VH-VL binders against Large ribosomal subunit protein uL10m (mRpL10). Designs and how they scored, part 10

Target 1, 224 residues: Large ribosomal subunit protein uL10m (mRpL10), of Drosophila melanogaster (Fruit fly) (q9vpl3)
Amino acid sequence: RGKINIQRPKAPHYERARVVAVTQPKYPELPKAKSCFKTRAERTQQQQENPYNEIIAREVRNWLDHSRLVAFFHLSSITADDIFRVRVQLHKQNLHLKSYGSKIIEQAVKNTRYEAIVPLFHSNHCIVFSPDPEKTAALLRIVRRVPQMVLLGGIVEETMLSRNQLVAYAQMPGLHAVQAQLVQTLSQAPGHLIQQLQAHQNSFVQVLDVHAKNQMNEETPKST

## First folded at step 17 (VH-VL; from y3 with heavy chain H32Y)

Design z4
Fold by ESMFold2, look of step 18:
Structure z4 (fold): chain C 224 residues (1-224), chain A 120 residues (1-120), chain B 112 residues (1-112)
Amino acid sequence: as target 1 above (224 residues)
Amino acid sequence: EVQLVQSGAEVKKPGESLKISCKGSGYDFTRYWIGWVRQMPGKGLEWMGMIWPSDSDTEYSPSFQGQVTISADKSITTAYLQWSSLKASDTAMYYCARGHDIWTGYFDSWGQGTLVTVSS
Amino acid sequence: DIVMTQTPLSSPVTLGQPASISCRSSQSLVYSDGNTYLSWLQQRPGQPPRLLIYEVSNLDSGVPDRFSGSGAGTDFTLKISRVEAEDVGVYYCMQATQFPYTFGGGTKVEIK
């Protein structure tokens, strides 16, 4: 098996993919040695990540099983420095900011009642876990200052809650019986909640798609 | 019934310290923001900052950061606004107000106000 | 900081006639969740502020329906359909979309 031959994609597939994907006259320049090393390095990293993916999926399942508070966010454009600052603020409150690929989430929630959450991870996202449902108020205060983290909803005491239901939960005192009764009263079927969150998420994607089309129209000459 | 009762009017000299209070009743004091708003004589309203009494999380307006201290004692359901050294320009009416919920930031209940007069 | 500009500064009105107060923000008040965190306050003479309207157009509990709010983005309006004697006072808009929270300069409604 030649290393170079394995790393080089088949010509018909490469040409077909290039033709189908081209919407601009710009073609990527392919550095001979650097491109070859990148595909080899990416393959090695991917191979290393495959067994790591199962470990990570188990980690996510453990977080879900041991977290009495889980919150889901759509993540808009945010700098690495800003997200790091938010992660530090959250960590001080025993709130753990994580991000996982949708495949990892799918593996982690297989055969659980949480299988319905997978579609939330189609776009850029993050998740906050905590063993302390009392920290819901701290979570909401921190993310209110971070418009780039758009709260979609969460899980409290094994119950799916919308954003408004999380706010209502956070207003209640720390008495477990009172909060548990509120969660049961506010509960919705997970599928219904996911569909409402997907509708909001799809609306957001549609706005971005219209903006991208407007940018393409802006590039065309204007008629007088 | 939600009530915010503030401490009485104060007459002070420049350089003196002062701590005014706002006692909340009729609701869970620890689960709502308490904000402070200044109204200088004949002028409009200025947001100074706010506190979450449960854990004393505070947010200050940049204009007032370092100029005042906002605190709370949840055991007696009371929020405080404090100056270490008053200036004549601190002469104003000071209101406390309750945030409607953790998120929206509008104030649905207001104290009666505390007039602070600072003159030499 | 978001600057809130109110007009007019003073609105003398005959009893029973309408009043209209404008509030303009220096940038959009739409937060990333799609909500607009603009409220209107009334301050009667010698009294603390009172919430009238939250989130642009929602009347607070106990506020008469002669008050209404409207607007979007950066431009907002408070209307009093028929001014009554108890409506005398100063009206403020306030934004809570972005810290620090900021108020308009106020509009004094008074009876001619």
Scores: ipSAE 0.693, ipTM 0.861, lowest interface PAE 1.2, mean pLDDT 80
Fold by ESMFold2, fold request of step 20:
Structure z4 (fold): chain C 224 residues (1-224), chain A 120 residues (1-120), chain B 112 residues (1-112)
Amino acid sequence: as target 1 above (224 residues)
Amino acid sequence: EVQLVQSGAEVKKPGESLKISCKGSGYDFTRYWIGWVRQMPGKGLEWMGMIWPSDSDTEYSPSFQGQVTISADKSITTAYLQWSSLKASDTAMYYCARGHDIWTGYFDSWGQGTLVTVSS
Amino acid sequence: DIVMTQTPLSSPVTLGQPASISCRSSQSLVYSDGNTYLSWLQQRPGQPPRLLIYEVSNLDSGVPDRFSGSGAGTDFTLKISRVEAEDVGVYYCMQATQFPYTFGGGTKVEIK
């Protein structure tokens, strides 16, 4: 399965670039002589950008740490007016639309359990952050009207969810109902607690896997 | 069992107001779209709009925007379709329907319909 | 708005024979996620609509397997492999790929 599961209405520029790369000379194209002649200003700019990249990466980590809802999108061609309108709609719901460079995202999630999201930022993208996981339904309703924002998946309550799992999450009983069931389970004997929790988790995973298959996606369900 | 039970048939005169209802049961009413569909006598189906009852997020068809009001009262699990001033052309059968989920937009459960007759 | 055109308007069919209903959209029903949000509804005489098929080809729960859906892009077909008396009614295609949601004009299936 080496297919890219992303729509390709774009010109075949990517395929043309791939062909050009394989026909290049055998030697690496390292301009070492040009590197030796780089000006002091160019080297200073490179170093200056490095510290600001770390500051921005820390901002991304802060959003990830303090957001109970995070959603990742591929962003197709969209007008500035349309994306601004979407940003305003999202902001009204305490949903914060952001975009960061892939290198900054990689730096931000380094040595965290979220490193698996880095490949999602190869293409044009955006991210939505929110402290309110109850806003998952509002997010999905808004984005459904914006086909240029292609939902890839997200993080809810520190759990990685596929697109289909996010939809299923939005349909489930409220967080308080789920929490109430967990509290009742935890009040039982320890042996019964372990068995009931594992059975509940297995049933939940199976439901999400069925929804994922019905949507004809290739993404794996929530990790083990 | 998911059920949508609509209010009874209505006979009205032009200019009168009307509010018809659709009560949902057997599921979490706040977590599903409720849509409204018109069927004029001898005609096909027309999507009027839909509502997300939890926060009253509403999507209207352009043909019905400003002509009707879609609302919901989640405390009694009921959605409404309302006219401020009926016209004879509003004579039709009106159905409510539940969206299967937040995303796909297909309607998996339908009410029995409410016949509205508006005549001079 | 996406216009949905159904043919034929009426399909009289001999009991036990196949029926085929076509639905064409004015633009592609493939959403940006690759899914096609086309459904088929059945409305028996004097009854509300009933979901038959969702997402082009998936049968809803409790729908007999003599019904099938197919198609892609802008052209879709509902087939009944062996028409029974209970299949009399009007069939509608509906798209939910783009707001506003729109229906086809309907196809009446009747026993001749």
Scores: ipSAE 0.720, ipTM 0.884, lowest interface PAE 1.0, mean pLDDT 80
Fold by OpenDDE, fold request of step 20:
Parts: structure tokens; sequence; C-alpha cells
Structure z4 (fold): chain C 224 residues (1-224), chain A 120 residues (1-120), chain B 112 residues (1-112)
């Protein structure tokens, strides 16, 4: 009498197997407990419908539209007191320090030429606005003294600039100075061309003169 | 060419006031830091402070804060270092130098130096 | 304040031989922007200082290739591959990462 291997039960007869398969209670799939963790995407969508966010986004757009200088900063472990101090310093220069949520920024710049700035706002960040692009130098000097403010880039005269470009911009001569330099450079260009053209002609004439002088010296008969 | 020309050597007595100058040329004076560096006789370099001539934004070393005044006149592209009351210990060579850029404070151009001698 | 310590104080070198100067900072010179604002200056006898290297390893304009800078964080080195007579002077490191800016004590390079 073969020991019933309880660990490997023999497959039931084909007919029994069919009946068992058909009679197996289909337990309704437990509603996949919507993980209480709203996906980042779902959270983002719910936040988009907040009227408050729309208002703030409009504010951000307004700042962007009226600012000729915009600078983006990452904030690294800065205290509220330090922020306040910096804010005061910036304000004295008509620079406005603002902080907005990433979603608000996304909403604000959606379908605008500034949409490319969205990746800059994944962490703690702040924005400095100014109506005056000439304040770029002042801004940079102020924030250089604040290590917790990391310059990421900015917008000057509707042009997005990297950090290095902002630094370069701050040190550029004024428009008039640049124009003056341009005019000077342009005015020198024709002179240089003329000089180069004349130099060849003058050199040629000199060579011809030397040749002519040499020929005249050969034609003087040695009197004897 | 970028040039910084400093005022001539000074011989003063303790208690006297002094203002030395550094004139910049060959670049936009309003778009670069001007720093001052002290070098006592036979000693090393000491950063005193710097000024942004456009708006006179100034940064001082704590060691020199209140001891000297750094100023600038952008109209004549000149920076100044001033003492209200000199001490014998102020005897040193003083250099002005241009900051490389607004963000980076290393000095790429230097004046010839001004020797200040304070002796009773 | 960041303290800059240079070693050695004096470096007698034979002409044509290499020289090495060390500069150590009391704290990291890496700024929040990721740059390291360390520079090397040369001061020849009776002359003002001259910038040699900025941001650790960049040669300033007109500086010979025999000069090189290296380092990271708190330890920095200036190397002269082949010392020439004109290289005699005092060399300083300077940090501009944090205010106040500070100089090293200087290293005197002399010819033996």
Amino acid sequence: as target 1 above (224 residues)
Amino acid sequence: EVQLVQSGAEVKKPGESLKISCKGSGYDFTRYWIGWVRQMPGKGLEWMGMIWPSDSDTEYSPSFQGQVTISADKSITTAYLQWSSLKASDTAMYYCARGHDIWTGYFDSWGQGTLVTVSS
Amino acid sequence: DIVMTQTPLSSPVTLGQPASISCRSSQSLVYSDGNTYLSWLQQRPGQPPRLLIYEVSNLDSGVPDRFSGSGAGTDFTLKISRVEAEDVGVYYCMQATQFPYTFGGGTKVEIK
C-alpha cells in the first residue's frame, strides 16, 4: 500500500480537476489599496486646481513680466534670520527676494519662453527680481557674501544667462561704452585695410626705385 | 593695458592723518573691485579690504575695520586708503590691486605700492 | 577667519631644479558654487606681487608654463618645474572663498 505522499499530492482526476477549477471562488481582487501615497503626479495635479496657486502663479508671472533682471538661487541651510538680512540688503538696492513653490513656478511659466527654468526649482530656492538690469552687479556682490545662496542662473533683458554669463554681464561696459568701442573698432578697420593695401604698393615702388638706381649705375661707363 | 598707479611715498608722524591714492587706467574702473593690501617691513601680505567704485560698496577685514577708510572716486578712477590718526605700527608698504571679476576676489593687477613711514 | 599655512618658509633651490610649495587652509576653500578660490602670487624683491595662478590651477596671462598649481579642499601646491633665476622671490597663497580674504605667510624661494 504505497505511502500517500502528503507533500506531493497526486493530481486529481481530469474531471475532478475541471470541476475544482470552475468552482474555485473568484475572490474579487481586493481593491488595490490606493497606496495612501498619492504619486507625485497626482499630488501635482491636485495642486494645480487650487485657486490660491493660480493667484500666486499670476503674481509670479507679473514679476517676471516686469523684471528686467531675474536671478535664481538655491538655498542651502539658510536661517530665516539670514534670509531676512539678505532681503533687507537686496531691498535697499530695489532687488526683491521671493520664494515660491516649484509647482507654482511650473504653473507660472507654463507655455512661456521661461519654461526651461523649471528644473532649477526642485529644491529650496529663491528668486530675486529687479526692474533694473544694472543692478546685476549689486546683486552679485550681495549674494557673494551669503554662501548659503547659490546662484544658479538668471534672466537679463529677457535672455536666460548662466551663472558665468551673469558675472560677465555685470562687468560689461555700459551700452554706450560698448557702442563707442564698436565705432572705434569699425573706424579703424578701413584705416588698417588702406594701410595694408598701401604698404604693398609702397614696397613695390621702393623695389622699383632700387632697381632703377642699380640700372643707372651699370650704364655709367668706366672711363678709362 | 591695465595699470594701477599709486601715490608717492609718505613720511608722517604719529597722530597725523593720511590719504593715499590708487589710480586705475586701461579698464572700466567702475566694474572691478579695488583692494588694498598691507605689507609690513619684512613681513607678508595682509588683505585690508576692497571697494566697488561704482557705488562704493566696501568690504573690510575685521583687523582693519574702523582703523582705515577705503573710498573711491569713479569720476577720476581713483581709489583711496585713509587714516584718521596714524600709528607707528602703520609703517608699511601699501598696495592697491584690482579684483579679477565681481565674483572672484583674486587680484590680477597690482599697483607699484606706496611706502608709508610713521616715525616720531 | 581662514588661516593659510605655507610650507616651507624658505626653499633654497638649485637652478634648473624643481621647487614645490605647500599651502594648507584651516577649512575647505570650496565655495558654494563649487569653485575653489585659491590663488598664488609671486613677489620678486623690490616689486609688487604678481598673480601666477588663480582657482588652484589656472595660469594667469603671461605666466610661464613651468608654474603649475594643484590641490583640493584644504591642501594646495605650487610647483615650479625648473627654477630660473627670475623665480627668486616670495610666494604667497591667497584664499578668496570667504571674507576676510587671507594670505599665507609666504615662502621664500632662493637660489643655492
Scores: ipSAE 0.838, ipTM 0.928, lowest interface PAE 0.6, mean pLDDT 88
Fold by OpenDDE, look of step 18:
Structure z4 (fold): chain C 224 residues (1-224), chain A 120 residues (1-120), chain B 112 residues (1-112)
Amino acid sequence: as target 1 above (224 residues)
Amino acid sequence: EVQLVQSGAEVKKPGESLKISCKGSGYDFTRYWIGWVRQMPGKGLEWMGMIWPSDSDTEYSPSFQGQVTISADKSITTAYLQWSSLKASDTAMYYCARGHDIWTGYFDSWGQGTLVTVSS
Amino acid sequence: DIVMTQTPLSSPVTLGQPASISCRSSQSLVYSDGNTYLSWLQQRPGQPPRLLIYEVSNLDSGVPDRFSGSGAGTDFTLKISRVEAEDVGVYYCMQATQFPYTFGGGTKVEIK
């Protein structure tokens, strides 16, 4: 009885090999152990619907919905002390400086009219909220003194504005002033129109009078 | 047309107080910076500071911080530069100027200047 | 503070000839928004300063096209292509990138 070489078992007969191959349980490949070092990006994606994130997202939505002025900033190498200083200055003007994670912002604005702001939040960012759009000038003056805060854009009266548009908005006369100017301009328009209409009529009458006088002079027979 | 009209020349003694004025017209005074610039006799221009007349937000040069006070009365579209106690070294021409916009610091309109002479 | 250095101090020029004034800053005048807040001013004898150029190369309204500005970072130049008699005066560069705003020492342009 030939020594069964346990180390190199003879290949089974073809028929047996086929049966073994068919009956071998195909175990699902164990998910390749994704290396423990989930990239920061992967860790951020698996953030399970943290009830906390939902709460914060709701807060963000509330701020957006109740603010008439929203400004978005990139933060470049700003210290905590500097942020605090700016926060205090802004707060004195009833401007609220907030910072949220990009994922929270995404969650907050998902399927809302604010979804377009998501691309603005790729790095360290902060948002300033205010219920008063007239504070735009104050905001801009404050942040101009803080080079680490780069204005990206904002929302004023539900309208998304670029940086330049925000600057322009801050320098626009108040709605009331503009309205007053408009009313003044409109009130002057009828007077000018009447004057122009009267001028044309007067000129026409003058021309007719001249014509009539000329006709009368032609009809006076030279009494020889 | 944008105009800045400054108060007339002043002759003062050391230790006296002085307030000079700059009246803006032809634009919304409350929505532009008003800056002050000093020019000593035969010397260059020196930025002193500026004020936002709407809320009196003020920025000073460190060299002039505490030495002068910049203020504004938006109701009469007038900015002020004042000294509590003049020195002989304050003898100079003083210009007010309007900032171009809220963000940009260049001055697009200038007053005619106020000559201040401080002599014993 | 940003120090602005102008050269030359005096520029005697023949009428119709070009003039060039240099302004150097002690640090970059590029602000975080990418803009460079450098301006050039002209002060004629006995007159207040007048804005010529803002943001390095933009002519202010009413300024003749014989004036031009160029530069980047820390080095800036004002050029007058053809000097006229009315161009006599002192020229200043000004930075408004950082507080406090600062002026150059001035360059006196004179007719030879």
Scores: ipSAE 0.842, ipTM 0.930, lowest interface PAE 0.6, mean pLDDT 88

